# Miniprotein binders against q56419, part 22

Target 1, 326 residues: q56419
Amino acid sequence: MEGRTLEEVQEEVFKRHGVLVPKKELEDLAKALEEAGLLLTEKVEARLKEEEEKLKRERPMRLAGLSYPEGEREARAFLEAFRASYPGEGEEARVLLMPHLEPSRVPEVYGAALAALEKTPPPERIYLVGVAHRPLKEKAAALPVPFQTPFGPALPDLPALQALDALLPFELFNTPLAFREEHSLELPLFFLKGRFPEARVLPLLVARRSPELGEALKVVLRDFPGLLVLAVDLSHVGPRFGDTPLTRTLAEEARRRDLGFLERLAEGEPEAALAFLGANPTRIDGVEVVASLLPLLRERKGKVLAHRLDLEAPTLSAVGAGTLVL

## First folded at step 3 (miniprotein)

Design W3
Fold by ESMFold2-Fast, scan of step 3:
Structure W3 (fold): chain B 326 residues (1-326), chain A 120 residues (1-120)
Amino acid sequence: as target 1 above (326 residues)
Amino acid sequence: SAEELAELLEYLLEIIEDLLWEIIELAEKGKFDDAIELVDEFIYLLEFLIEALKELVKNPETKELAKEIEELAEEILKLVERVKELLKQGRTEEAIKLIEEILELIKEILHLVKKIAELA
């Protein structure tokens, strides 16, 4: 029990080992730990408050120099290298599903997305829907500030964001700190901004399925047409994600589930895609996004351009990634 | 039991790890004075651990493990003084590298603390 007293701890140690731990030493330790915990909490809270205030003005790059180059020239060369990794031609997209996994792990998949963007006319705005990797106060959130990239800031579409906020039963701009370190938006945005430098962006995160988000977005897209991007990874399998070590059977199941999911989306059958996964045993993180955006995905036919299950050998785990145009 | 004492020591090591990660965050943001304040708190807790080990060294069953923990803790004290010097100079990359080394030594101490609990 967590509620044990110092006297009880001391007596238990004496009873079992014949060694009396002095009560004063336990009291001194408890006081030191309490004081250290309070100082740590104070520092963390002060830092988070400062970060929240900074996010009211802009969202700075977090992965520059790590996942992509800081300089514009180097970033441009990096982006072109990814396009070169995909030997095929793309197709025009009104809806694009692309990954947010570390790009160097699945270069051909990002290359396929770039190929699709090359065939797509420049949109006035991009609805960029990612997956929240940190808790949100509501089912979904947005951050209405410029997002910095090596190609310059991606500017928010404030009129479209305000129109969306007005239609939702919750405050859209509810968890700014969730956007501080969010690779599901930052990594796709690098590629999108490089291809469409003039497009404004609606950076959206989904934590839990929100049918009201999909209904509101359907209305907003009529008045503010643009490119819808679902920035989602597919299966997550192996010990890193709570499974046994990756076997050929588990890898084959993950590939089957990834492709079956994408194929049904390509047929314009998002409900069938969700039903196919059932309880989502391989943890496709796109399910909450797709379930939220059903009204935007129904009866839209398209094509799977690329798919890969990327093996993380040190952890005997894998993550699926794909590119789908609708 | 010894399990209860081990839980308390595990909690101490958990707070120590949290302090080290926050020191990295503060250093990366150029908040060197705040980072140094947490380093001083880390040193205070580590010195408390060393004092607590003096009684365990008197027990023949735990003497060897307690001495090994004491040696690791003393090496960490040397490394963390260098971390303070680097932070005072704004040498962030080098300071973080040493903190990463300290984190590995803390993990080793945790392993030895769990072995002491098993001797109960």
Scores: ipSAE 0.319, ipTM 0.799, lowest interface PAE 2.8, mean pLDDT 87
Fold by OpenDDE base, second read of step 6:
Formats: structure tokens, sequence, C-alpha cells
Structure W3 (fold): chain B 326 residues (1-326), chain A 120 residues (1-120)
């Protein structure tokens, strides 16, 4: 609930659980709850308010001890193991596209990102653009607070965030609760902070394509140079996402779309990459992020370092992940 | 009506039960992040259940059963916070055991809600 519409709850439950709660039942529940004055109990409201007040100070780790180790020593060993999983060498990145999928599912893809980061001079700041898996009040949002990591807090670049806010037609600092559990920022941030401990971060979420964001960032990057990171996954296919169980044909189509998307980005043709996807029938996660960042991706040539379509065997579903440097 | 509310609570509990099974499945798969997200959803649904029970507590005919359900729900809230901590630590087996305990408590709540529906 947390300010979400019933449709958003339904979509989230469906995306997460593959269970479609009938909209009518959710509506009846919501109506009954509304009629009971129960939609936001004083207790839930108070808790949400407390969580929102905490998020004014810092964003705590949510996935420490789950997706990555909580302890710094163990976290460093984790980074080294992931780097070792990719046998290749990286290239210097000005733009890095990397996954936000559970790291254990695609270790070599994260390893490729680490390989690229090894060849990248330490940036002063990192523009970390994730996917909003929760609704935002605006098309995009930022949270201007320290993000906790096993390597210490990732500190925000407040001057650059303020410069960005000033150029946007909407309030950038919206929907702080959307950041509370957003893994699309937390997971890549682990790797980024581990590699660049002194870099400041601009944690950004995109819910819907915002051409304004890309144009604003292009201006901000001139005065506040840094590494741009797109934390995005690729195809989402199978029953969890409304398809039939994964078949060879479905997997081949997902790979074709993922690689065709990444290759066109590597050629510096982000509009061609989006056009290649069309209606996006394999549900490439990063589409709205790429569509928002077109001004920053144009004419930049690079290389696809890694790709994997990872099977989630229990759901017979698969998610694509890739690492691209520009 | 108390009957309509009880039917709604039965449905909510069925969703909660399915959610708990999904959390177990995700935890068994090592998808701890997804599992924790569902745990947070579970907490919201349970807090919702507790608030809905306040109306049943106001009804003298359902008051005692509603209080018993509220006590069980409060116990579940304590257990689920521990589940979240265990999942965060990658302690999957222990987390699953606690979720199984929560499932038993949810079944007990469901039984009590059905009794309310019969009395209303």
Amino acid sequence: as target 1 above (326 residues)
Amino acid sequence: SAEELAELLEYLLEIIEDLLWEIIELAEKGKFDDAIELVDEFIYLLEFLIEALKELVKNPETKELAKEIEELAEEILKLVERVKELLKQGRTEEAIKLIEEILELIKEILHLVKKIAELA
C-alpha cells in the first residue's frame, strides 16, 4: 500500500510472485479498507512517516547479508570472487551499463563490470541511474542522503544534485520511500563503492522515460564530470512475467533482443536500440532509463563485455543481464 | 457487517498464506532480496489485518475471538522481523523454520476468523 494504487500493488505482486490477485478482489479489499478507514492506519502512517524521516538522514542497507556480505572484509572477498568469475579484461568506461539482478545469478556479468572499473580512473562522482520498481510521484527521483554500504557510506554529491534539480521541470527530490528497498541502486552501488570508495554518488531512479532528465544531466555533466552508470536488467521472460515456461525459442528471442539492444548501444545508436525493441515483447527492463538518457548515449562507441540470460529454474523464467562500456 | 469483514479477512489471510509460501520458495532458491520484499509486503498486509480486527473487537459477539486473533497477529509481527533479520544474514534454514511457524499461526488466525464469520 504505502501510497501505491491497487493496480500498482497487483502489478508488483504479479511481477514478484507470478500471482495475479484479481483486481476486483483488490478493489473490494481496498474499498472495504477505505470504508473501514483502514487504508492507512495511524500506526502504518506513523511507521511510514518514521521511515521517511529516517530516509532524510541516510539510506540503510537492505540487502547486506543477503545479496552481499555485511562485513567489509567479507565484502572485499566477495568483490574479488566476482572479478575472478570474469576471465576477460575490461575497458575504460565513461558510461557503464551493468545489471541490478541478484549478483549470484550473473556473477560473470558483475565481474565484467568490475573489470571495466579496474580500467576506469577513479571518478569524482558517479551518476547511478536505476529503475524504479516502485511508483514515483514524478518520472524520476533522487535521494540526497548517504547510502550505507559495507565499505562505508556512499555520500551524495549535493552540489551536482542541486544543479540537476534546478534544470528539471519537476521536483527531483520526490518519493523518498521508493528508495528504501530499491535494489536497482543498492546492488550496483556495492560494486561501485567497493571499487571507488571516495567517489560521491547521485542516486537516481527512473520510473518513466524523461527526456528532460537526459538533457539536464548533459548540462550538469559538463560542470560536474563523472561516471554515468545505468543499472538496468534486460529481458524478463517466462511465467513470472506472463509468458509460457522458458523454451529454446523464447530464450533465443530474449538473447536476440538483449544482444541486439546492447550492440546498437555499443555502436552509439541508442535510438536504433530502442527502435529495434519495438513494443518490447521480452520486457527489457532498461528501456525507460535508456530512453531518458539518449543525449548522453548518442555517438558514444563502446563494447559489450558480457551477457547472460539466467534461468530461474523454479519459475521456469529467465532474466537477461549485460555489461556494456561506452 | 462483521460477516462481510470476516469474509474479507479470510480472503486476506489466504493471500497472506500464499505470500508466505512464496517467501519460502524464494528463500530456498537463494533469492533473499525478493524474499525480503515479500516479507515487507507481508508485514503491510498483517498490519492491515490488525487494524481491521479493531472493528471486530468493537462487536461484543466477536470481541473475544478478535482479541485472540490480535494477539496472534502481534506475535507474528515479532517473528517476521526476526525472519527479515535471518534472511538478511543468509540464514535460510532458520528463516524458513520461522516462516513455517508463522504459517501455522496464520492458519490458526484463519480458523478463528471463520468462527467469527459463523457467529456474525
Scores: ipSAE 0.005, ipTM 0.242, lowest interface PAE 10.2, mean pLDDT 85

Design W4
Fold by ESMFold2-Fast, scan of step 3:
Parts: sequence; structure tokens; C-alpha cells
Structure W4 (fold): chain B 326 residues (1-326), chain A 120 residues (1-120)
Amino acid sequence: as target 1 above (326 residues)
Amino acid sequence: SAEELARALEILLRMIELLLRFIIELAEKGKFDEAIRLVDIFIRALELLIRELKELVKNPETKELAKEIEELAEEILKLVERVKELLKQGRTEEAIKLIEEILELIKEILHLVKKIAELA
């Protein structure tokens, strides 16, 4: 109804069709729709409570059979195919920035990440920082349970997670349900676990910039050294993201902003990278992650291994992805 | 079961379309708090849609379609957070424009769900 009263709706129908729609029928319809909405909400709440209880034990695979194979043998072949899609050799990573969008859309970018992981000594633990795609009760969160993968469970580093929790001004383990359907952790973890099967993981989500998280992580990393992984996507342009249809000019602007951002990070200048984006007009995903992790990124130089702006033709939209080693 | 699930998803998507229309109506009336409450119901309904799609991926013929629907649904979740922010700021025209874009994405999901029903 376009904000009209019941009386106005009845009069408009009468003018168009020469009949009055009985007010009781319209009232009954409105009540039925309200009741259906309430029932849907109750059903969703009940299901979310069940899933939250399951997440206290483990985080099951959600994208197996969709974004990657469920079987270990097939998963290994899948990884090898992605590595083969990147013609270069990697460089050792102390910090790795990699994407979290659908891998099949940017295989050479994930291949570059795999190349870097091949040159990196196996870490005892991986700090995997993704972007929350669902609301968190706090600015950041973690889930301290095994994450299932085709290569076996990625075990949580409980001592390091507890050390991190103790340093934060908020409860770290605050929104388990946010992890139920979170591809920014699951997709990078598939590749990381395939390369480093013995590494423990700190699965972290950032919803809003949290300088306290970066400060705490700097302390924890000193005591619990490991590989820091920023699982972030770059520009999001086009109607799918509340923008105009993709043009050559918009695509060029997105590539310029993606590469300018990554190159400044590679120079060890994360504040300059953020300043370069200004208002973030192409919606580089993960700005909040970089802004949170400033103390870990300053004066750490590296190299951009790959970048792609992937076109999604049906929606005239595109998403940027890159691999950066620091 | 798969055909019954696809029909249930069609009903859920029609309800989601109706929720979006009511959000527009409330925003036009300046009832931003009520509109935000319906946005939260929309998010929960979309979460239910994503969850139920897992059963459809058990069919090899529907795997690619289910994958496309999950991608569309997750992108809608990003847009809807922007809608909530615009509604909190009383930016009615911008919020409605984004809701209309979300509605087009929901129509695409409905089209894909109908294709799944045809394949059953």
C-alpha cells in the first residue's frame, strides 16, 4: 500500500473499478500479513538458537560442495588448480592480504596467495581476520571452536584467543551466530588449512574499526607469533552495491583505487592507504579491518602479487580482489 | 521434498517482497523506527532463505543455481545494512532507491528458485 489509509484505498479502487472493497476484507488481509510476519520471526529465532548451540562445539562447513569440494582428494586437486592459475612464484609472507569472494571468480588472485603460502615457513598459528557480513554485538568477535574443512578441523589457538580476550575492553566471544554463514573466514581458511594443516587458527571478524583490537593483537603476536591474514575484498561497484551500472570509467576508477590502496600498504604506509581512499567511493571492503590493524601494518614493506576487478555481467557490477604480501 | 522446499522458498520470497514494500511505505511516512524493525525482520527472513538453500545443493542439477542464490542473498545483506544507516539518518529517497535495488535482486532470486522447481 503506498502509505494510504484504508478509506483512501477503497475510494481509489471504486474510481478505477466502480466497486468498493469492503473495509473488513482489507483489515483481515493486513492482520493475516502481520501474523505471518510474526510467525516467520518466531521460526527464525528458534532456528538461530539451535544453530548457536551447535556453534558452541564446532563450526561446520557451509560452502563445501558449492565453493570448494567436500572430499579431501578433490579439495587437494582444487587447490592445485588454483595454484596453477598463477604463473609466478610467491614471496614469504609475515602478513598476507587475500580475498574472500567466490574463488572461481578470481582464480589467479587465490593462486598468488597460494604461491606466497608455499614460500612461507609453516606458522604455529594463523590470525585470520575477516569482515563481518552480519551484525556483531561489539566492533569485533572471535569463535573459539574447531572450524571444519575438507583437510580436517582447523583447531582454535585457545591460549592466544584467551590472551587476546583479556586485553580487550569488550567480550571477544560475543556473537557466535555471526560465524555460522561467514565466507570471509571459510573461503580463506580452506586455502590456509590446505597449505598449513598443523597450524592453529584465531578466527576473527571486524564489523567496525577497532584500534583496541590492533593494539591488543600487537601484544599477543609478540607472545604468540604467527601469520597474520587479512581476508578482505577491494572495490564493490555497480547496482548490486547501490551504485550506477558499471561503465569503463567506473571500472578504471575502481582499479585505480584498489591498486593505489594496495601499493601504499606495500610501502608500509597504511594511514596513507586509508587517506588515499578518502570517503571510499568505490566501497573497498575491509577498510575497517585495515584501520583496526594499523599498528601491525606500519613500516612493513612488501609486494602486490595480483589484482583483478571481476565483472558480474548480469548485474553490471564488479568486485576487486588482490593478493598482497608484507 | 526438493519440490516442496522450492515451493516453500517461493512463498518466503513473496513474503520478503511484501516486507520490502511495507518498509518503503513506512519510510515515506517518516516512521523510521518502524521501518528499521521491518528491516530486521527482512534480515532474519533472508537468513532463513540462505539456510534452507543448503538442502537444494544436495541435488547436482541445482548446485550452480543454489550457489548463485547464496551469492545474491549475501550481497543483499551488505546493501540492507546501508539501508538501515540511511533510515537512521532520515535519508528517505536514498533508502528507497536502495530498497528498490534490493527488490530487483529478490526478483532474480525468485527466478532462480523457479528454475530449481522446474528441474525437480
Scores: ipSAE 0.000, ipTM 0.196, lowest interface PAE 11.6, mean pLDDT 81

Design W5
Fold by ESMFold2-Fast, scan of step 3:
Structure W5 (fold): chain B 326 residues (1-326), chain A 120 residues (1-120)
Amino acid sequence: as target 1 above (326 residues)
Amino acid sequence: SAEELAKKLEELLKKIEELLRKIIELAEKGKFDEAIKLVDEFIKLLEELIELLKELVKNPETKELAERIEELAELILFLVRAVKLLLKQGRTELAIEIIEWILRLIKEILELVKKIAELA
């Protein structure tokens, strides 16, 4: 208990919880917690170091058998089923915005992304920008290792990653553990690797606005041209996200907000897209990614291919998903 | 019967696993009071588990397995008390690490319960 006396602990418990614990029981508990705490600290530290060491070699699949099939043949059939769920034609993309929501919940939206990839010449590399769902030591991070997929490993573009790292005011490879469980990269990567098996990847996570990332990426893309993918979900509405329960009216407002955001991006006006959300507040996790990548999104016109608001009935909540090509 | 007790233990372990995952979700969202309420529910289910083990300890064929499950359950009870204190202090990362350890111990208990069911 880092130098605290049992009497101080007892006083703190009484002050916070109104309970006075007998001294002997408190002593027994403190001794047991101290002994267990040393064992827990050693095991936790050992486990974290083991996971970090493993991530220096590769990033294993975490969602195989859950969100997509583990076997290559089954994964291919699964991917083609998603393409078939979208009845439209794609457009060529230099920048693709696609979701990272569970794919089976929005198959037409992922199908639209696949349609766009069919019309896009195979890139040498993909800049895959997702959203950090765990804290990063810096505003953004990357992991320069092979990411396992059912279609084989997605290999890192080491020269491009090193060029990016050199241009940033912080260490790019700063939080390997944040990549251990990260669906905003894993789920889009499944589809991207399936369509572009030879492309190398730059797996990037944004936690907070990083204008320096967008500036550096604009420079790196000139020397290392490739496909830029923003893997972001749109509106998050309902009690699961700290909002009021979903109604038909609120759902329609969320759809209009999502589309207004995407349409402004499609006009090459990312600042206007951000301002639109500021005037019509809702939770969109893509805000920090778009704000970071402004130099790459300005004056690029494109098209919204698909949009859907997916309902989580048990929580009366919903998540928006869309496909945008620029 | 030992078979009926093993099935009740399996049902309790599944409920315990669901509660632990929900506690992690609430802790990640900073909803510590709600997480602590589920910890209290978890403790109650774990105490129910320990009580059911008393019947299995009486059977010579299942005694060794039941005693091992009892040892693991007592360790988990100790660990979950630490989780409750950490959640009260807002120490989310350490609380989650201990809950993940508890999940691994619960899986070990489930395998031992399956062996008891096979012996019945």
Scores: ipSAE 0.000, ipTM 0.165, lowest interface PAE 16.6, mean pLDDT 82

Design W6
Fold by ESMFold2-Fast, scan of step 3:
Structure W6 (fold): chain B 326 residues (1-326), chain A 120 residues (1-120)
Amino acid sequence: as target 1 above (326 residues)
Amino acid sequence: SAEELAKKLEELLKKIEELLRKIIELAEKGKFDEAIKLVDEFIKLLEELIELLKELVKNPETKELAEAIEWLAELILYLVEEVKELLKQGRTEEAIELIELILEMIKFILERVKKIAELA
């Protein structure tokens, strides 16, 4: 990417792997790679620029035919099957926490989210906040383009996005390529667009806690009211996540931490929810999102509609998922 | 030991090198779906490489080299996502050129791993 420096590469490596490579060493490696024709070439840079330019117009479906059906009729039947997987009634949501892991793994959790959406008046816009699975140039980012879905394009709320950008101390539209493949937005959006086809969307990614994002969103939501959706998964335990193999004790610990976190959020106590997790030893990926959105979550009481710890037997690993209405 | 880890890294890198050459062959034959499946296997092996490098970073005598290789492996992960996209689009010539570039990067890592083995 244009503007990506050795300093940015060093920061990225430190962020992902916790190692700080001396700048001199990185410079020496970059020179060696350039001589061999191995550093990001003009051709690779041109390709990245081309992909970035395409994302200025629209964000295509990436998981259609894999995680959900490509055709509208099939997609609608699929969505209704997920709703049917949840036997309960929903609750009206002003804030909805829902998962972003593979829907087929936790159908009743997505069904609970759909039940809540059925009780919720159609919003003019949805603030969809996911977790960045790729590096962002800033703590958070957005992509102000139509996101394709089987139910038609989810259109961006450009006035609200511009208002948000103006209030932030950084450029909001800073990393378009991070949105090219991002399931934390695409999977929840499938369900949200299926239920609210007329709603515009603010697709937001959080990489690191950004209290300035939460403060800015509080202002924007006053002028541009809408549904706030936190698309986050809960505990990640087991070897697939760099942990010990799943045991009954570890699974119980993950469930305890997931439910304790959600319960405190349901009491309108997001700081207590974060404090309860401490060092986040079971790796709840919603921590950075919740920490960023504190002003929007305080004093909002609600209900946990569903929770599952999805067990992946072949890897002795598990991922927690839940639906919370505030 | 650092010597044993370096030997495992060397074996893993040679396996990665062979896999990349197979991807090129499949792409040249227009077997893009099969090539993409092997790219996914390559990503898994590269992730294994990164995990082994984390162990070498724990050894003070090899830390700097292991950190440099870890950075390079991360750069390759970035490039390999572009390979998948090029293959999905049937852009064979560009995909092969990028895979060949990645192959040269793997060879560079292998040379650095051999130096780690000598220091251990």
Scores: ipSAE 0.000, ipTM 0.245, lowest interface PAE 10.6, mean pLDDT 81

Design W7
Fold by ESMFold2-Fast, scan of step 3:
Formats: sequence, structure tokens, C-alpha cells
Structure W7 (fold): chain B 326 residues (1-326), chain A 120 residues (1-120)
Amino acid sequence: as target 1 above (326 residues)
Amino acid sequence: SAEELAKKLEELLKKIEELLRKIIELAEKGKFDEAIKLVDEFIKLLEELIELLKELVKNPETKELARLIEILARAILMLVRLVKELLKQGRTEEAIRLIEFILRAIKIILEEVKKIAELA
């Protein structure tokens, strides 16, 4: 309460030093600050309601012109350049793990994902599972609207989303605003829509481990088969992530943990991959997604196609990124 | 961009906090002339902050908020001038209390503006 604080300040100053601070001026300031706080809250709430209503119709591009080109022809050339950055041939994917880190930082990792998609028959639908960077009302959420891309809108698979919602113990469509700015879905979707323009999408976010999501998805995938994509980044180390400045030892540890995690997933042992990380000291953000999707990852063998630890020199920080096919 | 504005606001807040801490330290040591010189630097940073706030809230939907920020900025400038006069008179405790109040007010405004910037 600022009014009370100002009265206390005025009284104490007068008591100790015999100086009277102008009460009316302090009261006017306190009243103005209170009014500003209320008005700011009202404006924020009104804007959030407006954005939420817009998201009932479509999810617009947020990173076009920044992380990828806005025009369709330029976007296609950009996509092909990433494919060209990976010299290998991909392998067919039934499950694909790919990053959501800024693509220009790890072009060969996205190139590996594109190589895998090139070898994969076009799916009718893609289960795109990203990481929530904003709080969700439940453990997971989805947004059942078209997501705009330079290659046209990625249409939602409404029957599959409704089937998933029916099997979950919580409301699936619970936090539309969390999808307004969500690069863990938008960046992978750019590449997926470019490769599979006819595929419908289930855009899913995980905030906390939800075994019930994995169990429900296993049922839904039986009736609505498609490509499962885990859009996750690996280690996050350095001051930008609340850690000490990057050292050679910390970078080596991050790389070791990234690769050990991916290799155990490639052996079809997702529980072993989680156990290997223990307390997750290098902050691999895929752990909650993997823990949620255990029934879909068990006994499914595959291959790590690429891995990089991207150094962010100005902050002495690094983020791991990898491509895994199962 | 909104992100660039938020970063500029954070950098400015850090400079304000460091400067105000130095003013308090100099005032406590009785170095009033040096403290007054730093208050003039603080006034410049406050004017810079006000310019950033005005630019950030130019959208039609935030016009009423922009007017309120103008009123608050004017009130804060008045209090800062009072701080300068108290320092000239060697009234250390009163000056420090007003500086602390001004810093709290600026922090409140800055945090609320950051929220609006994310929505813009």
C-alpha cells in the first residue's frame, strides 16, 4: 500500500529532522501510481482476451522474416539450403526427434532431420510434440486451429485431436495463449510443412510429465496413424541458463550427456535414457516430453543422425541440438 | 522490436540502480557536491527512460496509459528536484528516503511496461 508508505515516510522525516514533505504532492503521486497499476492490469487483461479470441480462428506466423523467409519461394530455397548442409542420406522415421533451437545456429542438425523426412513416406498426420515455454493450466495442451506457414496453413487433425481429448483426464484445449508465441512448434512445423504439405497436424505442448498423454497417444496412433515428432533441445549450459560460465569441462559434460541420452533412446530404452541423466544437471529440456511418451518410445531402435553443441560466445553459454530417428 | 526494447529497459534499470546506490553512499559520507553531480546524471537517465516509455506505448489502445505515464514522470521529476535541494542543505536521511521511494516507483512502472511490450 503506497499511501500508507508515504504517510510513514512523511511522519518519520518530520519527527527526526523537523522537515515537512509536501503531503498533497506525495498523495497525488501515490494515487497516480495506484491508478497506473490498475490501468496497466486492465489493459493487459483486455489485450490477452483479444489475442485469445484471435487464436480460436488461426495461429499466425510470429517468426516469419526473422527465423525463416515469409515468401513461399524464398522459404523453399531456405529449406533446400538446410538439406544441403547435411552430407548424409537420411533414414526412414516413424518417430523423429529434432530441435527447436534457432535453425541458423545448427543448420546441419536440421539438415539431418530433412534427410530423414526425405526418406519417410508422407504421413496423413503429424503428431508434433513441443515444450511449453509458458505455463499451461494442465500438464499438456493442444490448439485445434490452422497454423500459418510460408507453405500455406498446416491444418489441424480435428478427429484425432478430439479422440485424444476424450481419452485424457484433463481438458486438452486448455491454454490457447501459450501457443501465441511458441517456437518449439513453429520452427519444426516450418520444416515439416515444407516436406509434407498435405499432412494434418496435432500441435501438442508438454509442460510437465504426463504418462496419461503417452498412453492416450498410443491408442490414438493405432486408429489415426502418423509421424511422431519430438521437437526438443538438449543441454542448456552457461550464465544465460543460470549456470556458471562455459568451460571446456562443462562443454564436454554437456556433450556427453546429450549423446548418452540420445544413444539410449536409439536403443529403444527411454527409461534408461532418463535414468542416465539423473537430476538433469545440464538441463536437457526434452526430459518431460520423453517421460510423457514412454509407451511410444520403448523397444523402438534407431539412429542418431547429428548432434551439435552450439556456442553462444557473448554469454559464454551453449545449447545442444540433435536429430534422432526411431 | 519488443525484445530489444525490453533489453534496453533492463540495461537502463541496472544503470539507475548503480547510480542511486553511489548517490546514497556519497551522501552518507557527507560528499554532497559529488552526490549532487550524480543526481544530475540520474535526471538524464530518468528523462531517457521517459522517452522510451512514451515510444513504447504509442498504440491507440494504450493512449490512456501513455497520458498516465506522463503524469507519473512529471511527479517523479518534481521529487528528484526536491532530492537535489535536500542534498544541497545536507539533509541526508530525507534525501535517501526520497531516492528509495523514486527507485521503487520506477521499478513498478518498468515491470508493467515490460508486460505491455510483450503484448505489442
Scores: ipSAE 0.013, ipTM 0.371, lowest interface PAE 7.7, mean pLDDT 81

